# Ledger of designs, part 39: VH-VL binders against Methylated protein MJ0556

Target 1, 173 residues: Methylated protein MJ0556, of Methanocaldococcus jannaschii (q57976)
Amino acid sequence: SKFVKLHLVRTLNKYKELQKIRVKDVMISGDVIITTPEKTIKEIFDEMIKHNISGMPVVDDRGVMIGFITLREIRKYMTSHPYLNVGEVMLKNPPYTTADEDIITAFEKMIESNKKLDQLPVINTKYPEKILGKLEGIIFMEDIIKLLYENIIKELKTLVSFYNHNTEIKIKY
Below, E stands for the ipSAE of ESMFold2; O stands for the ipSAE of OpenDDE; V2 stands for 0.75 times the mean of E and O plus 0.25 times the DockQ between their complexes.

## First folded at step 20 (VH-VL; framework fv_ecleralimab)

Design z1 (from x4 with heavy chain E56D; at its last look DockQ between E and O 0.52; V2 from the best seeds 0.62)
Fold by ESMFold2, look of step 20:
Structure z1 (fold): chain C 173 residues (1-173), chain A 122 residues (1-122), chain B 107 residues (1-107)
Amino acid sequence: as target 1 above (173 residues)
Amino acid sequence: EVQLVESGGGLVKPGGSLRLSCAASGFKFSWAYMHWVRQAPGKGLEWVGHIKSRDDGGTTDYAAPVKGRFTISRDDSKNTLYLQMNSLKTEDTAVYYCTRGYWQEYGDFDYWGQGTLVTVSS
Amino acid sequence: SYELTQPLSVSVALGQTARITCSGDNIGDKYVHWYQQKPGQAPVLVIYQDSERPKGIPERFSGSNSGNTATLTISRAQAGDEADYYCQAWYSSTDVVFGGGTKLTVL
């Protein structure tokens, strides 16, 4: 019982530490691959393949965030209208996060989005109902998942293994 | 290169009407919020109103002193912004600027025309 | 309706730093934009979103905004900086507000 309680306390402590990690500690802030609304979806498709990425922030000529485009938008038009401009098809109200937001909240935005995004733009804005502001970076779901695995999932697997050893009821991952 | 050219200014008697035009080039006009800003001689800048981009519904908002008398419209096929001014008053005398807004509300005005003078005098 | 208050005039010695203030209720919660206007010319954007410079604006132009005051700062003032300066913010979709303007004189 002491062993189980020790592992539960350790898991809770890891979760509390994970809540302190901010988007700015995990995000990519330099050399973010961006695009502009004047580019064609054909050009962006080629660029996404070249860089092995599935989405790109769309910025104006000053670097201010105006939208987001993914392979989902591109695939809708690529065969019939490959020369449409990014500005015609981009997501104008994409989910986003801020540098000071915790990574748990950012992760929840990714998985709860009806767009099912694997990345979020990181924006500094005074108007939270709008994306009006400068792009500060991008945060990827895979980087958050690695932190979750290292801190929480590993510990939870250990706890489940102990329960399966001591009970008839089996818990699967 | 972004260019904005206003036209249609002139001398009008109080109670009269005038229509200003702004020819735009060098950018995708249909994506832009467009604004009118005026400046009475020797005085400061005053926002008149705006029209939203086509994607955001193309609706208009106006400053209180001109609401109900002025109408902003756009023709995206001609890259042209309009200001219809009715029931003009002497206090409407100003240089009227066409200016490009941001993709949304709450942005700056990054390009301005040279302005067109409207004089309301009897 | 909202009001942005600027000093009517500011004087600065050549090569010194000028500061032009823009006061308004909770202006620190808004983005403030700044425009330079020389006689007979249209306004030119010099600072947007409180502190960002458009391309072509010298780095000696800077901006800040907190509390009830936004400030345009021009370091190493040059004779060519003589102009009227306007701050501007949005308080709603129908309340786009300019300050009254500040005439900067370089002595």
Scores: ipSAE 0.613, ipTM 0.816, lowest interface PAE 1.5, mean pLDDT 89
Fold by OpenDDE, look of step 20:
Structure z1 (fold): chain C 173 residues (1-173), chain A 122 residues (1-122), chain B 107 residues (1-107)
Amino acid sequence: as target 1 above (173 residues)
Amino acid sequence: EVQLVESGGGLVKPGGSLRLSCAASGFKFSWAYMHWVRQAPGKGLEWVGHIKSRDDGGTTDYAAPVKGRFTISRDDSKNTLYLQMNSLKTEDTAVYYCTRGYWQEYGDFDYWGQGTLVTVSS
Amino acid sequence: SYELTQPLSVSVALGQTARITCSGDNIGDKYVHWYQQKPGQAPVLVIYQDSERPKGIPERFSGSNSGNTATLTISRAQAGDEADYYCQAWYSSTDVVFGGGTKLTVL
């Protein structure tokens, strides 16, 4: 449920170390799979299958993100209209993040999305609240989860170590 | 190729009205933020107002000097931008340009029409 | 009222570098765009988002923005660069402001 998800995010925010991690520390830059609005959804479908991704940013000639196309949307039209342009099917106001945003916020954006996104485009902009700027990367939920897991395990190990040092009963981890 | 062509300019008396049109082509007009910018003779550029895309609510905003007198509208089916100018003043005399705002707010004006001259004189 | 301040005029010798400034409070936190306007013509975008060049604009044109000043730099000035130059920014989501314009003379 949305409540449980939000509770999880709130709980994670209590970890100060996680709050220090920014999107730029986790995002993929340089090798982002992108498309353009004039491509057909059939072409993009093949690309998504090939790379095992569920979406990709749509960029213009300036490299500015102008939308986001999801596999879900493509599947809606693929059978009946495979030659539709990406620009006709893409999300025109997709969720996005910036390099300096913390990963918990980015994670929250993904969870709250009605589009079930497992990735967010990273936009370079001075106006993160308004404009979809130049695409500079992409961050995947999987990478965030991995990072969160690693940090949680690290904290647990620290606690266990402390416990073992101060008690006769030892916990294995 | 992107093209913007203004029309409707001319001579009008103070207190009069004019309606300018801007015919757009070469891009998806319905997705574009559109602006009007004017330039008085021998003066600098002055922003008049804008209209957002329908997807973003199609709302408008205006510069203080024209607020309440000018109205910007659009007909996406005709790829046309409009500027209704009422209660015209002599200081409204200018070349009026229609421009495309690149993407959304805070963007640049990447394409301009050649402008249409509006002269307000008694 | 929000204002962007430009010098009224700048002169540059042929082949030299011209710098046109645009000043505003904390303008460095905003994107500044630059337009070139030649006599009897519509403005042309020459720099967007502080330092980006549109296609077709020569590399001689560059831009920077920090602190309270944005700068348009025109290297290796040519006679054809003689024009009025305007900076532009948004002070809010709906308020567009132009500088007063700078007349560039190439000597």
Scores: ipSAE 0.697, ipTM 0.869, lowest interface PAE 0.9, mean pLDDT 91
ESMFold2 (binder alone), look of step 20: mean pLDDT 93; pTM 0.949

Design z2 (from x4 with heavy chain D55T E56D; at its last look DockQ between E and O 0.64; V2 from the best seeds 0.66)
Fold by OpenDDE, look of step 20:
Structure z2 (fold): chain C 173 residues (1-173), chain A 122 residues (1-122), chain B 107 residues (1-107)
Amino acid sequence: as target 1 above (173 residues)
Amino acid sequence: EVQLVESGGGLVKPGGSLRLSCAASGFKFSWAYMHWVRQAPGKGLEWVGHIKSRTDGGTTDYAAPVKGRFTISRDDSKNTLYLQMNSLKTEDTAVYYCTRGYWQEYGDFDYWGQGTLVTVSS
Amino acid sequence: SYELTQPLSVSVALGQTARITCSGDNIGDKYVHWYQQKPGQAPVLVIYQDSERPKGIPERFSGSNSGNTATLTISRAQAGDEADYYCQAWYSSTDVVFGGGTKLTVL
């Protein structure tokens, strides 16, 4: 439920160390798989299967993100209209993040999305509420989860160590 | 190649009406935010208004000086942008340019027509 | 009313660098676009989003934007650069504002 999701995010925000981690620290900035609006959904479907991804930023000739295409949307039209252009099927107002946004916020955006996104495009924009800016990278939910897990384990280890140091009964990790 | 061609300009008396057209080609017109910008003789550029793409609601907005008198519309089936100008004033005299806005709000105007002259005079 | 202020005119010697400013309150927080207009012609986009060049625009054209001032810089000025230059920004989601324009003269 939305309540559970929000509770999770609120709980995570209590960890100060997590608040220091920005999207730019986790995102992939180099080899981002992108598409253009002129390509067919069939072509993009093949690409998504090849790379085992469920979404792809749509970028114009300026390197600016103009949309986001999901595997879900592609599947809706693939059978009946495989030659539709990506630009006709893409999300025109997709969720996105910026490099300086914290990863918890990015995670929240993903889990609140009705599109079941496992990734967010990272864009450079002065208008985060409106304009789709130049694509700088992509951040995956999987990478965020891994990072969260590592930090939680680290905190647990610290607590266990403290306990073991101050008590005769020892806890094993 | 992107092309924008304005038409419909001419001489009109104060209080009169004109309808300008802009024929677009070379791009997916239905996806584009379209704008009108005018330039009075010997003066600077002045934004007139815009119309969003249908997918973004197709809503319009106007500069204060023309609000209530001018109406922007589009026919995507004809790749044509329109500017209906009513209750024209002498200060509306200008070259009117059709421009394509770059995708959404806050973008630039990457393509311009050559403009059409509207002269409002007694 | 929102205003972008440009100098009325700027002069530059051939081969030298011209700088045209566009001033506005906190304009550095906005994207500023620049247009070149030669006599009898339509405007041409020369810089978008503060510092990006459209295809076909020479590298001599550059832009910056910080604080209250955006600047169009034209290095190695050529005679063909003589034109009117306009800055442009959005003050809201729907309001577009142009600067008053600057006449660049190449001497």
Scores: ipSAE 0.722, ipTM 0.877, lowest interface PAE 0.9, mean pLDDT 91
Fold by ESMFold2, look of step 20:
Structure z2 (fold): chain C 173 residues (1-173), chain A 122 residues (1-122), chain B 107 residues (1-107)
Amino acid sequence: as target 1 above (173 residues)
Amino acid sequence: EVQLVESGGGLVKPGGSLRLSCAASGFKFSWAYMHWVRQAPGKGLEWVGHIKSRTDGGTTDYAAPVKGRFTISRDDSKNTLYLQMNSLKTEDTAVYYCTRGYWQEYGDFDYWGQGTLVTVSS
Amino acid sequence: SYELTQPLSVSVALGQTARITCSGDNIGDKYVHWYQQKPGQAPVLVIYQDSERPKGIPERFSGSNSGNTATLTISRAQAGDEADYYCQAWYSSTDVVFGGGTKLTVL
């Protein structure tokens, strides 16, 4: 059907538009909530609750990224050892993305991570196997999901509505 | 204030042994990668080797000229870095610096000790 | 093995700009760090990660790195800038390489 083919082409074109969107176009680059390795897990737990976030980049005194810490790491120790330093418990090899990476690849990194991250630090590094460089920002999964809905899910719902109008079989979407 | 103080330098004959120490203060020593860098009289800087932080396994790497003869170790309870030098040669004559590479490989060396002189001579 | 080549000496007139080069194979793909060493003293970090200044290093010290050459630039040279300068990079986890050093003389 011509209508179905047109919407499929439009959906494909919107997916191609998503592939052109770069992390730098979606990331937060000002006022990123960061921590340092000398802070205690109690202090950063309070900061995470205050700011409604589940993870924080860890930087040294010069702003060089050295790790990442989430509520997962904090929960292991918060009750029994709330004064442990962030540097003792942080992830030293977290997933990360770069400013020029496309948001689909960044989204895949969040989903495929064995840590199940809802955000990624954005860094620029000359060493792709190591997180050595300055923190440029942070990108949240929720902002990527919003773009997926605006560009893909709406078109698919249109196709399902057309299918339901033109067949005896009804598809729930 | 970060401080690194080397000691144990002196005169030793070829084939001999010497142990250098580096006393560290003002930072969490167990988190740090620590390095030895040497400088022969009138010459440039030369990397000797490092020991990784305890959190990264505390393993060592060495420059080719000293591998198998020198051993780097650390005692985190005493905040002290060591360099055991065996089978010393005249070309090992240098000022030996202790320096901090802090969080990982591939970085800069941000703090240096004053150095300790090792002279290997007959 | 990897080598970083620096000129043996560089002269600069008081108040002028000095440039000290550090040449190596694909050094632009590495972070380059620079150290200043005055006679009888330990080295002091003046530039890290190609172009960043540690706290306390004046802005007249700057760095760049591309292709096969990294450059330390000292503008408005002062008498106190006379020193040996070393570049340093990592070519692998076991190949930490210093340049041969450059003696800067302020005339």
Scores: ipSAE 0.614, ipTM 0.820, lowest interface PAE 1.8, mean pLDDT 89
ESMFold2 (binder alone), look of step 20: mean pLDDT 92; pTM 0.943

Design z3 (from x4 with heavy chain T99A, light chain A89V; at its last fold request DockQ between E and O 0.85; V2 from the best seeds 0.68)
Fold by OpenDDE, fold request of step 21:
Structure z3 (fold): chain C 173 residues (1-173), chain A 122 residues (1-122), chain B 107 residues (1-107)
Amino acid sequence: as target 1 above (173 residues)
Amino acid sequence: EVQLVESGGGLVKPGGSLRLSCAASGFKFSWAYMHWVRQAPGKGLEWVGHIKSRDEGGTTDYAAPVKGRFTISRDDSKNTLYLQMNSLKTEDTAVYYCARGYWQEYGDFDYWGQGTLVTVSS
Amino acid sequence: SYELTQPLSVSVALGQTARITCSGDNIGDKYVHWYQQKPGQAPVLVIYQDSERPKGIPERFSGSNSGNTATLTISRAQAGDEADYYCQVWYSSTDVVFGGGTKLTVL
């Protein structure tokens, strides 16, 4: 079908275009909620609840990322040791992305992570194996998903609609 | 305020031993990589070695000239860094600085003590 | 062994720009840190991670690093900038190297 071919090609092109979108084009850089290692997990817990976030970059006084604290990690200790410092509980080698990385790769990093992260810190690091870079921003999975939805999923919906109306193949939602 | 204060320097004969201490304050000592750096009179800075934080395993590494002779250790309960120097040589004569390192490898030394002089002479 | 090479001395006229180089094989792939040391004093960090300034360090101090050369630039040189300057890198995850140091004279 000419229609199917057209929309398939469109979908593929849209996917390729998404691969051209860089993290820096989607990340939040101005209002990143950060913490320091000296704060207590109780304080951070309250802050996460307040801002409705599940993770927070941990930075030093120079803005260099030294870790990442997640609500998951906090929950392990919150009841028994609410006054533990963030530095004692934070992920010391969290996954991260860079400004020039494409959003698909960043998304894959989130999914493949065993930490169930819904966000990645964006850092400028010279050593890929370590977190030594300045925190430049944070990219949220939700923002990437929105792009996927607007570009890929909607196109697929169009294809499904076509099949349902023009063929014997019925795709169920 | 971050402070590092070295002590224990002095005059010692070749082949002798000396232990330096570095008292740290103003920060969470147990989280810090700590370094020793020395400077011979009229010479440049020379890295001696470091000890990682407890969370990073507390392992130590040394410069080639001091390997096997010097030992770095730490007592986090006392916020103190140590440098045990054995089999001292005349070329070990230097001002010895303790320095706070960044949280991980490849980092800078953002705070330094004022140093303590070690003189090895017959 | 990995070595960092610095000029022994650099002179700059008051108010002019001084450039101190630190050369090493593929040093551009490493973070370079710079320290200032005045006579009888401990070293002070002036640049970290190639080009970052710690708090309290004047904007006149800047750093760059590419290829085989890192450079500390001191613009609008002041008399108080006269000191020894050392570059420093980690040539491995377990070893640190300092340059030989450069004496900066402000004329």
Scores: ipSAE 0.675, ipTM 0.880, lowest interface PAE 1.2, mean pLDDT 93
Fold by ESMFold2, look of step 20:
Structure z3 (fold): chain C 173 residues (1-173), chain A 122 residues (1-122), chain B 107 residues (1-107)
Amino acid sequence: as target 1 above (173 residues)
Amino acid sequence: EVQLVESGGGLVKPGGSLRLSCAASGFKFSWAYMHWVRQAPGKGLEWVGHIKSRDEGGTTDYAAPVKGRFTISRDDSKNTLYLQMNSLKTEDTAVYYCARGYWQEYGDFDYWGQGTLVTVSS
Amino acid sequence: SYELTQPLSVSVALGQTARITCSGDNIGDKYVHWYQQKPGQAPVLVIYQDSERPKGIPERFSGSNSGNTATLTISRAQAGDEADYYCQVWYSSTDVVFGGGTKLTVL
């Protein structure tokens, strides 16, 4: 039982350490693919295919974040209205994160949003309920999941291996 | 290129009404937050109110001194912002500016019209 | 309601640095925008979001905002910088506040 107690404490401590990792430690901060509201949804669909991405921050002529657009928004109109502007279709209140926010909170925003996003724009803003500010980067769910796997799943597999060795009940993983 | 042109100012007696217009060009008006800001003669700038973009419901907010007396509206087909002023007081005497807040509530006012003078006097 | 306090006037010698302050409770937690107004003209945005310059505004205009005070700084002051300057802050969707204005005189 010492082994199990030690690994449960270790797993809890690793979760606490994950809570200290900030978005800025994981985000992509250079070469973020962005678009503008004047672009057509056909143009950005072609760009998304070219770059193998499913979403883009939308910025104004000063580089200030004003929205976010994904393949979900594009697909609603692509067949019937391929020349609508991004500004007509974009999410004007997208979920977002900040550079100093922890990655667990960012992950929760991705999965709990009514849009179910696989990425979030990283914005420097003074107003928590507004996207008014500078785009600092983008964080992908994939990169957060990798950290979760490396730090939590490995520890749980160790516990399952110990449990299977010490009981008749087998847990497969 | 971006132009905002106010009109409809003039002399009105206390208790009267006046309607101001702001003709906009050079940008996508329906995307814009639009504001009215006033300046009494020899005094500073004072925010009057705003109207949100069409995409966000076109709702309005007003400064306390004018709430219930002034109504902001927009006609996106004519690229025109309106200010209906009722129950005017001498304290409403000012140059009224139309200003663009474009994308966002809580932002700056990046373009301004030339203003139109409203004088409320017996 | 909210107030933003600016000095009534500021004087600066030609070629020197002018500083115009805007004071308010916890203004450092808000974005401050600055406008220049010359006699008989509409205001012109010179600084937005505390420190950003719009296109066409000379780099000698700069801004800062911390604690209870935001500052507009004009280095190498020119005669053409003589104007009234207003700070502006949003405290809520209905509380948009301008400072009282500062008349800058270049001597």
Scores: ipSAE 0.615, ipTM 0.819, lowest interface PAE 1.5, mean pLDDT 89
ESMFold2 (binder alone), look of step 20: mean pLDDT 93; pTM 0.952
OpenDDE, look of step 20: ipSAE 0.616; ipTM 0.855
ESMFold2, fold request of step 21: ipSAE 0.544, 0.572, 0.551; ipTM 0.801, 0.804, 0.800
ESMFold2 (binder alone), fold request of step 21: mean pLDDT 92, 92, 93; pTM 0.948, 0.947, 0.950
OpenDDE, fold request of step 21: ipSAE 0.617, 0.635; ipTM 0.864, 0.870

Design z4 (from x4 with light chain V96L; at its last look DockQ between E and O 0.66; V2 from the best seeds 0.63)
Fold by ESMFold2, look of step 20:
Structure z4 (fold): chain C 173 residues (1-173), chain A 122 residues (1-122), chain B 107 residues (1-107)
Amino acid sequence: as target 1 above (173 residues)
Amino acid sequence: EVQLVESGGGLVKPGGSLRLSCAASGFKFSWAYMHWVRQAPGKGLEWVGHIKSRDEGGTTDYAAPVKGRFTISRDDSKNTLYLQMNSLKTEDTAVYYCTRGYWQEYGDFDYWGQGTLVTVSS
Amino acid sequence: SYELTQPLSVSVALGQTARITCSGDNIGDKYVHWYQQKPGQAPVLVIYQDSERPKGIPERFSGSNSGNTATLTISRAQAGDEADYYCQAWYSSTDLVFGGGTKLTVL
């Protein structure tokens, strides 16, 4: 029907607009919680609990990005080797994104990773196979999902509300 | 706090061999990429090669002029980098510097030793 | 194939700005690092990753890199800045290149 076609076009237009949003527009910059390779996994486990976070960028003494560590890596060793250094257990080649990448591509990196990341470091690097570069921020999956919800799910809820109003059959959303 | 000290330089005849050592302190040596850079008297800097960190397999790469003749190795238990130089030529005459690479290849050289002179002459 | 070209010498009046260039094929796609070497001494890193300054290097030192040219800039040149300066970049895991060096003379 005309109504269904209109809302499908609206939804496709919203998706096209989402493809234009860049990581830099959504990322957290500034007070990013980071760690260093010399800290122990026990120390950063305590810090992660304190800050209610599940991952941290690892930087060297100049602030250059060298790795990423999550609760997944920590839990593998916490019981048997709580004093291992972050540098021994961190992801040396973590998934990452750049400030100019679109948020849909960043989201795909999070969900398609075999590491199941809920965040990505945002890195400025000239070597795409290396994280040799400056940490510019962190982008969280929840912030991308919020944009998807606000822009796509609202249109779908509108369509379902229209369907329920104009038919005897009710759809819950 | 970081220190690199080269040793083992000296006079050697063409075709001879020499082994250089670099004693490292003040950092976790096993985590570092280590490099050799040389400088002929009155000339510029020339990269010789590197060895990767232990956790990345400790593999080596060399500049073309020395490939097949020079071997870089490391002993992480002694915090020591080595350069074995074989089939030496007069053009290998230089001050040889030990330098620390970044956490991975493609980085800068943030700390340098004082250098050790190798003279290859008949 | 890969070469980094620097001028052999650059002169600057005391208190003025010196610029030392490093030209190379697509060098703007690479990180460029800069080293200062005084006579009888080992090189010292003064700029890394195009424009970053290590701790202890005065803010008078800055760097830029785009296209085929990287530039080291030394503002308010002092007598102690007189040295040889080398640029350095990686073109591959086996192709690390230093520039030929530039002798900076402070007049």
Scores: ipSAE 0.560, ipTM 0.797, lowest interface PAE 1.8, mean pLDDT 88
Fold by OpenDDE, look of step 20:
Structure z4 (fold): chain C 173 residues (1-173), chain A 122 residues (1-122), chain B 107 residues (1-107)
Amino acid sequence: as target 1 above (173 residues)
Amino acid sequence: EVQLVESGGGLVKPGGSLRLSCAASGFKFSWAYMHWVRQAPGKGLEWVGHIKSRDEGGTTDYAAPVKGRFTISRDDSKNTLYLQMNSLKTEDTAVYYCTRGYWQEYGDFDYWGQGTLVTVSS
Amino acid sequence: SYELTQPLSVSVALGQTARITCSGDNIGDKYVHWYQQKPGQAPVLVIYQDSERPKGIPERFSGSNSGNTATLTISRAQAGDEADYYCQAWYSSTDLVFGGGTKLTVL
């Protein structure tokens, strides 16, 4: 549930090590699959299926992100209007993150999003509260979860080790 | 090709009113932030105001000198931007440019019209 | 009120490098855009977001922004570069500000 996820995020936020991890440390900066507003949703649908992705940043000629197109939105129109332009269907005010934002915040943005995004575009902007900047990467929820899991395991191992050194009963891990 | 063409300028007496129009073409007008910028003769550029896209609420803001006297509006069905100028003052004399703001209000002005001259004189 | 300060005029010899400054408090934290205006013409965007060039603008034009000063640099100045140059920044929805403009003379 949303509440359970929020609780987990809050708990993990207490770990200083996780708080130090920034989006730039986890994001994919190269080979980001992008589209332009002039493409058709049919074309983009094929691309999403091909690459097994559920969303794609929409960028203009400057490389600035101007929107985000989701597989969900595409599916709404694909059958009836497959030749609509991406620009007509895209989210025009999508959620986004920046390189310097911490991954927990990014994760929270994904969870709280009404769009059920499993990824966030990373933009370079001097105005973090506004969308105007070059797309410099994308961060996936899967990668964040993986990182969180790894850190949790490390903490558990440390705790188990400490326990084992101080007690007669040994825990295996 | 993006084009912005201003019209409606002319001579008006102090206290008078004028309505400027800007015809836009070559881009999705309804998505654009639009601005008015003016330039008094022999002077620098001065921002007048802007109107956001409909998707962004279509709200307007104005520079202090014109606040309460000028009104910016748009008709997306006609790809036209308007500037209603009331209670005109001599200091409002300027070439008025229609400009497109890049994406949002804090973006650059990537396209400009050629401007229309407004002269306020007794 | 916010102000951007530019020198009134800058002179450069043909083929040399011109630098036009735009000063403002913590302007380095903002995007600065630059416009070229020739007599009787509308302004033309020459640099956006501190250092980016629009299509069609020569590489001779470059921009930087740090601290309290943004700078437009025009290398290998040509006669055609003679114009007024304006910097511009956004402070709030009601405060979009232009510099006073700089007249560049190519000698």
Scores: ipSAE 0.693, ipTM 0.866, lowest interface PAE 0.9, mean pLDDT 91
ESMFold2 (binder alone), look of step 20: mean pLDDT 92; pTM 0.941

